# VH-VL binders against p40593: the designs that were tried, part 31

Target 1, 148 residues: p40593
Amino acid sequence: MIHPLIQRLTTTLGYPLLDADGLDRQVRTQPFSVLFFAGDPQRFPEALDVAVILPELVKAFPQLAPALIAGADEARLQGRYGFSVWPSLVFLAGERYLGCLSRVLDWGEYLERIPAILAGENEDLPRIPVLSPESGTPSCSPMETSES
Key: E = the ipSAE of ESMFold2; O = the ipSAE of OpenDDE; V2 = 0.75 times the mean of E and O plus 0.25 times the DockQ between their complexes.

## First folded at step 19 (VH-VL; framework fv_concizumab)

Design y3 (at its last look DockQ between E and O 0.27; V2 from the best seeds 0.00; counts 0 for: pae E 3.5 > 2)
Fold by ESMFold2, look of step 19:
Structure y3 (fold): chain C 148 residues (1-148), chain A 120 residues (1-120), chain B 112 residues (1-112)
Amino acid sequence: as target 1 above (148 residues)
Amino acid sequence: EVQLVESGGGLVKPGGSLRLSCAASGFTFSSYYMSWVRQTPEKRLEWVAEISGSGGSWYFPDSVKGRFTISRDNAKNSLYLQMNSLRAEDTAVYYCAKDFRSGKYYFDYWGQGTTVTVSS
Amino acid sequence: DIVMTQTPLSLSVTPGQPASISCKSSQSLLWSEGKTYLNWYLQKPGQSPQLLIYEVSNRFSGVPDRFSGSGSGTDFTLKISRVEAEDVGVYYCMQSIRWPYTFGGGTKVEIK
């Protein structure tokens, strides 16, 4: 069964659910895309929070064409974008990878980071995707807060 | 070998609805994208809808978006087009078309077509 | 949307003579992986369209070698080296690079 919050995105809001061929068509058609890799909500419950937030992000950034990635294709497509944490939002300009945001973030952080990603100023992601366990830095991780 | 048979066309008044069906055989139906393509009385070909092999992804041109719905039943090898809020411009022969899989994007086999006429 | 323009609208060809059909797209049909998404269809009288050529120049299964496709970018040509009676019909080019997929207006080929 598909969780109702995720199902709402495809059935009520009309967001496409993409396999690899559908993604190829999306990137050829849309100037900008945001791809939602929800993963398994039982293992990654933050996916439900992102499912609630994503329509609001699209309202705030109407140039973004939203889509979900079919669960069966997530692993195949994950290697294409180099993220390892679910859920993730992957941002594209055409077929060009711009960056990703993993897990759930505060609303203000989305408003800060998404414009930087769209402008090509993604400072929060590793430039080389290979990370050792000793380095420990997750890809697309939430911005660290400095409030104390 | 590959066979696609459309049905469900007819006469309908503007604002009305029709449901088209396409029975598929001779290939592994669930492995392929399927499309509906229409041919107007002026003989123009217009792509109308596309659906993925799983039925989880679908796409429409702006001219029919919000009015048409595409679906499939892979257990019955059947493709459907639900057409609502029909307009005179929707008058056409509607073809079921087999899209090729995995990175190839063309319609290799077409059905015989079913005629939809929208008229007062 | 990508506009596909075919010329001529109609051809009358003596049997055994060549025919050439032009198709021009409003945007390049070349994608970054090197494929060009232009296809050709033939609709014979009283029949459904059938695929002739895919990806510019590849003949579909069972298509005679008198049919050839060429071109690049935005300018494409279908050639029939020796037109036969069975080649009568309307020829359509089609782009499949992006939604919505679009077709040319058609070129009617007749035998004189």
Scores: ipSAE 0.327, ipTM 0.736, lowest interface PAE 3.5, mean pLDDT 86
Fold by OpenDDE, look of step 19:
Structure y3 (fold): chain C 148 residues (1-148), chain A 120 residues (1-120), chain B 112 residues (1-112)
Amino acid sequence: as target 1 above (148 residues)
Amino acid sequence: EVQLVESGGGLVKPGGSLRLSCAASGFTFSSYYMSWVRQTPEKRLEWVAEISGSGGSWYFPDSVKGRFTISRDNAKNSLYLQMNSLRAEDTAVYYCAKDFRSGKYYFDYWGQGTTVTVSS
Amino acid sequence: DIVMTQTPLSLSVTPGQPASISCKSSQSLLWSEGKTYLNWYLQKPGQSPQLLIYEVSNRFSGVPDRFSGSGSGTDFTLKISRVEAEDVGVYYCMQSIRWPYTFGGGTKVEIK
């Protein structure tokens, strides 16, 4: 069952819920996006804090189109952006990855970091190579067991 | 032939609720995004809602956020719009619209529409 | 939101004469992939909107060749080379590059 604070984002505030198809449309239709990867709030209780903070962030940064990632697609879509910490806010300019803010931060820290993320100044964030689906064949070179 | 048939329109008081339905035929329903578009009495067209082929994603304009929900039953080839907290400005003909295809964000087919009137 | 402005609001045309409708967007409708997400719809009297032109200049299936779309960026035009009685209705431009999708106010085409 989706926690009421997270569900409020979609049902009360009308934030898009994005599956994989929805994400592809979001990045095409919105100049800037903030994607909320909530995770399981029982496992990551900070997700509830972020769910409360996100609407206030959207008010502070009205250029951001907020969206909630569908729980069934979180793991798959996490792999696209390469974050390892839950919850995460992923910032996009169209299809371009700008950065992420993981866990709950202080309000002042959001206000400081988000402008820099939106400006694209985070060149120092490791460009997680968008794994083109083609490169993922690990040639498992068979280890020649040298029979000595 | 693509067919879209809307139903569920009617007269409702402000603050009331209404559920619209659209029956789709003539195409692989689950493969396409579907939208609701309304036409006001002044003949203005307004996009109201969109839903992905799987039904896992949906989108609304600010005018209807928190009041409307969109859903689909792909087994029944049906699209739905649940409208809550209706306002006078929601008075319109509501059309079911089919998205053309993936990566094409335009409506190739529209239903005949169903009329929603919100009046005291 | 992207504002779509159509001109004129109404047009009365003699049969066989050309017609032209302008649509302007408040923002560029050009996408990075080189696609421009401007579409034209016709609503005939007592009917639902029907697709005429998609992506600026592509005629939808069954649309007569007398209809043509042109433009780029923020300025678009629908032309009818020879208006026929069946072309009577309200024409709408639509942008689909950004949520929310937005329509022009419409242009009513009538026969003289």
Scores: ipSAE 0.378, ipTM 0.797, lowest interface PAE 1.8, mean pLDDT 90
ESMFold2 (binder alone), look of step 19: mean pLDDT 91; pTM 0.944

Design y4 (at its last look DockQ between E and O 0.23; V2 from the best seeds 0.00; counts 0 for: pae E 3.0 > 2, placed apart)
Fold by ESMFold2, look of step 19:
Parts: sequence; structure tokens; C-alpha cells
Structure y4 (fold): chain C 148 residues (1-148), chain A 120 residues (1-120), chain B 112 residues (1-112)
Amino acid sequence: as target 1 above (148 residues)
Amino acid sequence: EVQLVESGGGLVKPGGSLRLSCAASGFTFSSYYMSWVRQTPEKRLEWVAEISGSGGSWYFPDSVKGRFTISRDNAKNSLYLQMNSLRAEDTAVYYCAKDFRYGKYYFDYWGQGTTVTVSS
Amino acid sequence: DIVMTQTPLSLSVTPGQPASISCKSSQSLLWSDGKTYLNWYLQKPGQSPQLLIYEVSNRFSGVPDRFSGSGSGTDFTLKISRVEAEDVGVYYCMQSIRWPYTFGGGTKVEIK
């Protein structure tokens, strides 16, 4: 069930495959993390493009500690960050959610948006701490603002 | 009753390799993170490796990173530590340790240990 | 890395008397979840370490109530209210808040 391009992130590149305990351990240790929620590549084929791109993003932003989220735990963990579009890259400072980038983007857009996310310039971060995830508006969508 | 039994220790020259094993019983092995912790001749305890229940993630301190690898075989209830490029400072008793889960992070059960001696 | 410092290095205690061991960390062990990730282990002579106390003050299963832990932030204490012969060994504190997990240098408890 795991596509080879996704699987190579953990088996060849050594990215950790995190369950809930592993995520907890990582956020307590790593100053910055990028979490890859690949979903099912059969349903979300853009996950394969992100899987190819992610190692290059980590080279460009070496402060980011990459990790893949275990497929069985994706729904539970996804609700914590308030996104509903697959695939997603979730960015954290320690345990603090900074933002996410959903689907596949052009390289130039990653280079523009990732520094802004790491600097905390994403005003659409979710504010809903509930028993079940209730995201409402996807957190990876930009706030509806004019740049005037 | 939880039981952890290490094996594979011995005398080895600097630059050599050893593979340690830990046989686990008395709990659902695949559900738990496992660690290796070593005790130096000076009686200092040092954590040296951690692996997730699935084997999908693993972690090392800088002192062994790149030289040691950790693995598990959940069908055999076995944990392994492959130790390469051994140095004199790797001389220690190596313990297999079971890690608790669900936000309670401590080593609740330890094996008896296996001794690794690195000397000329 | 978080440095864990234990004092004293050793204790000689008359049976039935109290003992107290200090552990200090170079950084706070309190996490944003409200938990403090400080644990205590005992290694009896010829044995492997065994868990005594987890999360500062919780006794592990089967640990006698004469053992108690306290402290917060960076300063922690293990107390033995009435030392018995079976309590002889080396006591270690350990932080599990983040990698690399680190241990104190140990405190040897022996009987006079």
C-alpha cells in the first residue's frame, strides 16, 4: 500500500516515520520540523511529487527536521493542525504550529512561502482546541486579505 | 513477566564491529519503543539508541551517530544494535530497555546487560 | 545536551535513618503539557538499573512508600525515609524531556 517514492523517504533517506509518541518526542527535541502528510497516493497523486521535492526543500532549509507521518495515524494527527487537503507539509517550531503548504507548489512558491511561514507571517493558523478536530477553514489556505 | 535478555558482547579491537541482540518477552513487543543504554567502567549511564515500535524511526546521540545502527524484528521479538568503528570509549555494559508510551517517557524494564570491551 | 548533576557522590547511612539525594538539571524539565520529565533509578550491587520514580514523584509499581521524590523546574530530590539494607546501591536521576536523554552521575548509598 505504500508507494515506492513515499517509502524511500523512510527506508533510503532515513526520515523518521512518526506515530503520536514519535511526534511528541520530535517536537520536544527539534527546533523546527516539517511533517509530511502524504495520504493515499492513489487518491492524492500529488503526494508523489511532494515526496520527490521534500528532500530538496530540506537541502534549501537545513534547519528543518523532516519526518513522515504514519498512515494509520494521519487522521488523528491531521486534526491537530487543522488541514483537510492532501498532501500537506506542516511546519512547526518546537511544538508550535507555524503553517502548512498543501498539494504541490512551484519551486519558486516554496522558496517564497517557507521563509514567511518560519518567520510566523501566516495569519490563518488554526485556533480551535477541541476533542475532535474542527478545522472549519483549511489552515493551508491563505487568509482572505488584500495586499494593498 | 517482562523479560529482556541481551547477548553478543565480547572483546574486540578498535575499529572492529559487534552486533548485540536483545530477546524480549512478556509484553507486546511491537507496541513499544525500545532503547539501548550503556554503562561505562566509571559507572556513567549513557543512552545510545532508540527505535519506534514499528521500526520506522530511530535516534542516536552524536557520540555514536554514523557508527551504530539499531533495528528490530517484531516477528522474533528481537532488538539489535550494530556497532561499527568501535573505539575504546565504547567499552561498557550494554542494556536493552523498554520504553513506556502515551506521554510517559521512562525506561520501565531493563535487561541484565552484555559486556563490550574494546581494547588492543 | 541537558547536564544532570547529582549530589552527594556517596552517602553512608545508619540503618533506619533518612537519606536525601539531590539532582539538578542545566535546563528546566517542565514541558508545556504540565509534566516534568525527571525519573529516578536504583542499581543494586550486581544488578541492572530499576525504575523507582517517574515524573518527579510517582512511585513505580512495587516500590516501597519510604521512597519519595519532589522538586520542580531544575531542582529535584529523592528521599528515603528509613534506609534499609536492600536500599544499598547507586541512584541515578534521568531526564526524558528530549534527546539525547541524559543521566546524573550517580549517588552511591551504603550502610555504615
Scores: ipSAE 0.395, ipTM 0.756, lowest interface PAE 3.0, mean pLDDT 87
Fold by OpenDDE, look of step 19:
Structure y4 (fold): chain C 148 residues (1-148), chain A 120 residues (1-120), chain B 112 residues (1-112)
Amino acid sequence: as target 1 above (148 residues)
Amino acid sequence: EVQLVESGGGLVKPGGSLRLSCAASGFTFSSYYMSWVRQTPEKRLEWVAEISGSGGSWYFPDSVKGRFTISRDNAKNSLYLQMNSLRAEDTAVYYCAKDFRYGKYYFDYWGQGTTVTVSS
Amino acid sequence: DIVMTQTPLSLSVTPGQPASISCKSSQSLLWSDGKTYLNWYLQKPGQSPQLLIYEVSNRFSGVPDRFSGSGSGTDFTLKISRVEAEDVGVYYCMQSIRWPYTFGGGTKVEIK
């Protein structure tokens, strides 16, 4: 069951819930995005704090289009952005990865770090290609160990 | 042939709720994004909601956020719009609209629409 | 939101004469993929909107060649080379580059 504070983002505030297809549309239709990877709030209690903070961040940075990542797609989409800490806020300019803020931060830290992220100071970050859902998973053909 | 048939429109009081349905046929429903677009009495077109093919993603404009929900039943080739806390400004003809294809953000087919009137 | 402005609001055309409708966007509709996300719809009297042109200049299937779209960035034009009685209705431009998708106010085309 989704925690009420996280569910409020989609049901009350009307933030999009993004699966893999939704993410592809988000990055094509929004100039800037903040993606909330909440994780399991039982494992990561800080997710609830971020769920409360995120609406205030969106007010402070109205250029950010917020979205919640669907729990079933979190692991797959995490792999796209390469963060390892939960919860995470992933910042995008269109399809371009700008940065990530993991865990809960102090409000002042968000206000300091987000402008820098949005300014593209991380231009050296690899453009993570938006995987088209039609890109079949490369079948890792098991290397047949030729027993010679 | 692509067909979209809306239903569920009617007269409702302010603060009331209504559920619209759209029956789709003639295409692989689950493969396409679907939208609701409304036309006001003044003939303005307004995008209202979008949902992904899987139904796992949805999007709203600020005008309807927190009041409307979009869903789909791909097994029934059906799209839904749950409208809560209806306002006079929600009075419109509501159209079901099909996305052209994945990665294209325009509507190639529209239903005939269903009329929603919000009045005291 | 991207504001879409259409001109004129109405156009009365003699059959066989050309018509031209302008659509301006408050922001560029060119995306990073090199596509421009401007579309045109026609709503005939008593009907739902129908797609005419997508991505500025591409005619949708079954759309007569008398319809053409042009433009770039923020300025777009729909042209009808020879207006026919069946072309009567309200024409709408739409941007689909950003949420929310937004439409022009419409241009009513009538026959004289």
Scores: ipSAE 0.425, ipTM 0.814, lowest interface PAE 1.5, mean pLDDT 90
ESMFold2 (binder alone), look of step 19: mean pLDDT 93; pTM 0.950

Design y5 (at its last look DockQ between E and O 0.29; V2 from the best seeds 0.00; counts 0 for: pae E 4.2 > 2)
Fold by ESMFold2, look of step 19:
Structure y5 (fold): chain C 148 residues (1-148), chain A 120 residues (1-120), chain B 112 residues (1-112)
Amino acid sequence: as target 1 above (148 residues)
Amino acid sequence: EVQLVESGGGLVKPGGSLRLSCAASGFTFSSYYMSWVRQTPEKRLEWVAEISGKGGSWYFPDSVKGRFTISRDNAKNSLYLQMNSLRAEDTAVYYCAKDFRSGKYYFDYWGQGTTVTVSS
Amino acid sequence: DIVMTQTPLSLSVTPGQPASISCKSSQSLLWSDGKTYLNWYLQKPGQSPQLLIYEVSNRFSGVPDRFSGSGSGTDFTLKISRVEAEDVGVYYCMQSIRWPYTFGGGTKVEIK
C-alpha cells in the first residue's frame, strides 16, 4: 500500500512515476526536472513532509517538471546521483545532474538553494555517468553542519 | 505472435464520451509501455497517449491533455483509452501500439484500429 | 514540438525502379547517447502501419534488404532499391527523441 500523501502526487496531481525508461524519456523531453526519491515512508517519515511541499515548490519554480521515482528503481538510480539520505529531490537540466536536496528543508532554504542549483552555482556538480554509478559522490546538502 | 485488437469505436456527438479497449497477447504485457496512435481522415498519424508498464505514469500531447485518460489492466492484458469532451477533430482510426523498451523508442506492433466518428 | 516534413507527397514508380523519400526534422534527432531517433513506417492499403526502419538505418525483423535508411541530424532518406507491387502504400517517418512523438505527413507510393 502506498501512503496516501505520496499517492496523491501521482493520482490527483498527475506527477509521473518513473522507471528507468520513463526517466530517460522525461530527461529528453523536459528542459528541467525535479525527481522525488521518497524512499520508504515508514523508515523516512520526512518523505511525507516533502510530498506535501513538492507541489508548492513546483508552483514557485514552474520550469521544473516534477516526477517520482518508482520504489523498485530507486536503488538502481540512487548511485547515479550520489545521495544516501532519504528523502531526496534531484534536479536535472535535460539529462545533466544539477544537484540535490535531502531531507526536509525550511521553505526559505528551498528558495535560496534551488535558484543556485538551477543557475549552476553548485561547486560539486559532476556529470551523471550512464555507465559509471560507482564513483561520483556529490553532496545533496553542501554541509551537514546544522545548529539549533 | 504479438496481437493487439482494438474495440469500442463508434459514432458520438460533440461533447460526448467513448471508451476504447485493446486486448493484447503474445508478449509479457506488463513489461511494456503502451501507446494509442490515431489516424485522421486526412491520413495524418498522431500519437495521443502513452502509459508505463505498471500503469503508474502516463503522457499526452496538448491536443488531448485533460480530455483523454489512459489506463491498463495487466491481469486482463488490456489497455484502455477514455475519451471525454470529444470534438470533430478527434474523428480518427485509433490504434493500440506496443511501445518497445530498453532505450529503443518506437512502435513495433500495431493493432488493426477502431474507428471513432464525432459528428452531429 | 518537432515538425517532421516529408517529400515528395506522392511517387508513381515503374516496378523494378528505385524510389527515394526525404524526411526533414525541425530539430536534430541525435541524442547525447550517440543514437538518432528517426523511424520509418509503411501502411499498405487497408492495413495498419508497420515498422520498417528504426534508428535511421536498422531494418526491423522481416523487412527486405531492398529497404535502406540513411541520414543524420535533421535530414533523412528512405530508399527502396527496386520497388515491388507489395511496397505500395504510404510511408511515414517518425521522431521518437522526445514527447510528443511526431510523424511526417506521409509519402504515397504507387505503381504505374
Scores: ipSAE 0.292, ipTM 0.734, lowest interface PAE 4.2, mean pLDDT 86
Fold by OpenDDE, look of step 19:
Structure y5 (fold): chain C 148 residues (1-148), chain A 120 residues (1-120), chain B 112 residues (1-112)
Amino acid sequence: as target 1 above (148 residues)
Amino acid sequence: EVQLVESGGGLVKPGGSLRLSCAASGFTFSSYYMSWVRQTPEKRLEWVAEISGKGGSWYFPDSVKGRFTISRDNAKNSLYLQMNSLRAEDTAVYYCAKDFRSGKYYFDYWGQGTTVTVSS
Amino acid sequence: DIVMTQTPLSLSVTPGQPASISCKSSQSLLWSDGKTYLNWYLQKPGQSPQLLIYEVSNRFSGVPDRFSGSGSGTDFTLKISRVEAEDVGVYYCMQSIRWPYTFGGGTKVEIK
């Protein structure tokens, strides 16, 4: 069951809920996006804090189109952006990854960091190649045990 | 042949609720994004909602955010629009619209529409 | 939101004469994929909108060759080379590059 504070983002505030197809459309149709990867609030209680903060961030940065990532797609879509900490806010310019803010931060830190993220100053963040679903077959080349 | 048939329109008071339905046929319903588009009495067209083929993603303009919900039943080839907290400005003919194809953001087919009138 | 402006608001055309409708967007409709997301719809009297042109210049299936779309960036034109009685209705441009999708105010085409 989705926690009420997280569900409020979609049901009350009308934030898009994004699966993989929705994400592809979001990045094509929105100049800037902030993607909320909430995770499990029981495992990551800070997700509830971020769920409360996110609407205020969107007010402070009206150029950001907010969206919630669907829980069933979080793990798959996490792999696209390469963050390891939950919750995470992923910032995009169209399809371009701009940065990520993980955990809950102080309000002042969001106000300081988000402008820099949106300015693209983090160009040096490794463009995690969008792993096309086809490339994920690890060719387990069998180690030829050379029996000498 | 692609067919879209809207239903559920009617007269409702301000603050009331209404649920629209769209029955789809003639295509693989679950493979396409679906939208609701309304036409005002002044004949302006306004996009109202969009939902992904699987129903896992949905989108709204600010004008209807927090009031409208879009859903689909792919087993029934049906699209729905739940409209809550209706306002006079929501008065329109509501069309069900099919997305052309994946990665295309325009509508190739429209239903005949269903009329929603919000009046005191 | 992207504002779509159509001109003229109405056009009365003699059958067999050409018609031209302009659509301007407040922002470029060119996307990074090289496509321009401008579409044209016709709403005939008593009918729902129907797709005429997609991506500036592509005629939808069953659309007569007398319809043509052109333009780039922010300026677009729909042309009808020889208006027929069946072409009567309201024409709408639509942008689909950004949410929310937005339509022009429409151009009513009538026959003289």
Scores: ipSAE 0.263, ipTM 0.771, lowest interface PAE 2.0, mean pLDDT 89
ESMFold2 (binder alone), look of step 19: mean pLDDT 92; pTM 0.946

Design y6 (at its last look DockQ between E and O 0.27; V2 from the best seeds 0.00; counts 0 for: pae E 3.1 > 2)
Fold by ESMFold2, look of step 19:
Structure y6 (fold): chain C 148 residues (1-148), chain A 120 residues (1-120), chain B 112 residues (1-112)
Amino acid sequence: as target 1 above (148 residues)
Amino acid sequence: EVQLVESGGGLVKPGGSLRLSCAASGFTFSSYYMNWVRQTPEKRLEWVAEISGSGGSWYFPDSVQGRFTISRDNAKNSLYLQMNSLRAEDTAVYYCAKDFRSGKYYFDYWGQGTTVTVSS
Amino acid sequence: DIVMTQTPLSLSVTPGQPASISCKSSQSLLWSDGKTYLNWYLQKPGQSPQLLIYEVSNRFSGVPDRFSGSGSGTDFTLKISRVEAEDVGVYYCMQSIRWPYTFGGGTKVEIK
């Protein structure tokens, strides 16, 4: 990631920039994580809005250990969680997938949806989707209406 | 042949600062996580810091969090440990250590160490 | 933090005889990937630690076959089938399953 707003999360705020080994190490240590998959901000400019919002989300939900996913590894790691929409925030309890929130949401929507994700109330969310190359259409939340 | 050479140790008073360096050769430095491990006068081994190959993430135990920083310069094949607000319990021989490879988390090569003494 | 407990603290061994060192962890070192993250190091007099055994039982390059590791879960053993003069030093177990990585207190091995 090269955009200054994305870069400030790692360089100024000290959020780790994780490759696959780093993610494996983080999930072994952190009780809860929020992983930011920013994508290419030239293609997905909403990533910049999420980059501004993420530190405020962490303040509101201090149990979350934030991290960015290294741009070179996003595709490899994206397949682990089965999302296809950028930007995305992926929520974990240890190594267990809890859910994700794609694109940018209104602040009130974050405050409504994140507690439900952390409490595990979204049992209908795919936790380990079986992604078919021909028909995979993952979604992050049952509150979303898009399948693809 | 993997080689790791630490430097920068010395005597310092409590509250002081010191910067350790580790010069690496014989492997693709930027591909590996690097670590600092210290050995106390009682011969206990304590992990002190870890940094990712890119330098994009780093980790510390609570005992040094906020006082130590770890960095690397992949163009110079060099690893650094900046130690601030030093305490008597930081007295140790400090080793840099190389991780083996992806998915395998253990220190396969260690330097010869540099001694840090924190006392009045 | 995962506490690593080694016994004994020291061994005095007749040359050519076997030696055995125990390491116990306060939590399982088995991860969901099927690997157990327990490693053994030897620090010879005046030297830095060197890797002997990784992932419980795998000998690192150049380590003689008289060294073997075993165990599972929380209980681990390093064995030296016949101790030689070059084997003297302090042996440490180490867990690398999660931060902070932690070491056992060490077992000093000497020749009688």
Scores: ipSAE 0.386, ipTM 0.768, lowest interface PAE 3.1, mean pLDDT 87
Fold by OpenDDE, look of step 19:
Structure y6 (fold): chain C 148 residues (1-148), chain A 120 residues (1-120), chain B 112 residues (1-112)
Amino acid sequence: as target 1 above (148 residues)
Amino acid sequence: EVQLVESGGGLVKPGGSLRLSCAASGFTFSSYYMNWVRQTPEKRLEWVAEISGSGGSWYFPDSVQGRFTISRDNAKNSLYLQMNSLRAEDTAVYYCAKDFRSGKYYFDYWGQGTTVTVSS
Amino acid sequence: DIVMTQTPLSLSVTPGQPASISCKSSQSLLWSDGKTYLNWYLQKPGQSPQLLIYEVSNRFSGVPDRFSGSGSGTDFTLKISRVEAEDVGVYYCMQSIRWPYTFGGGTKVEIK
């Protein structure tokens, strides 16, 4: 069951719930997005804190279109952005990855970091190549066992 | 031939609820985003809701956010709009509209519409 | 939200004469993919809206060649080279670059 605080984002606040198709739509229709990767709140209790903070962030940064990632697609979509820590807020300019804020931060820290993320100043964040689904064939080059 | 047939419209009091349905045929329903668009008595067109082909994603404008829900049953080729907390401003003809194709954000086919009247 | 403004509100045209409808958007409808997400719909009397033009200038299937769309950025035009009786109705522009999708107020085309 989705935790009530997370469910409130979609049912009460009306944030879009995004699967893979929805994400592709989001990035094409919104100039800036903040994607909430909540994860399992039993495993990552900080997700509940972020679920409370996110609406306040959206008020502070009205240019951000918020969205919740669907739980069934979180693992797949995590691979697109390459974050390893849960929960995560992923910031996008259209399709362009801007940055990620993982775990719960202090309010002041969000206010400091988000402007810099939106300005694109984080050029030094490794551009995790959007793995085109085609490139994922691991060329298992057979190890030539040199029989000596 | 693509067909979209809306149903479930009617007269409802303010604060009431209504569920609209759209029966789709003539295309692979699950492969397309589906939309609800309403036309006010003043003939203004307003986009109301969108849902992904899988039904895992949806979006609403602020005007209906938190009051409306969109869903689909791909096995039944059916689209739904649950409308709660209805207001006089929700009075309109509600159309089911199909997205043209993946990556195209315009509606190629519309239903005949179903009328929703919210009045005391 | 992107505001779509259509002019004129109504147009009365003699059959065989040309018609022109303007649509202006409050923001550019050009996206990073190089596409411009402006569409035109016709609603004939007693009917649902039907797609005429997509992405500024592409006629939808079955749309006569007398219909043409043009424009860029924020300024768009629908032209009918020779208006026919079947062209009577309300024309709407729509932007689909951003949520929420928004429509123009419509232009009523009538025959004189």
Scores: ipSAE 0.238, ipTM 0.763, lowest interface PAE 2.3, mean pLDDT 89
ESMFold2 (binder alone), look of step 19: mean pLDDT 93; pTM 0.950

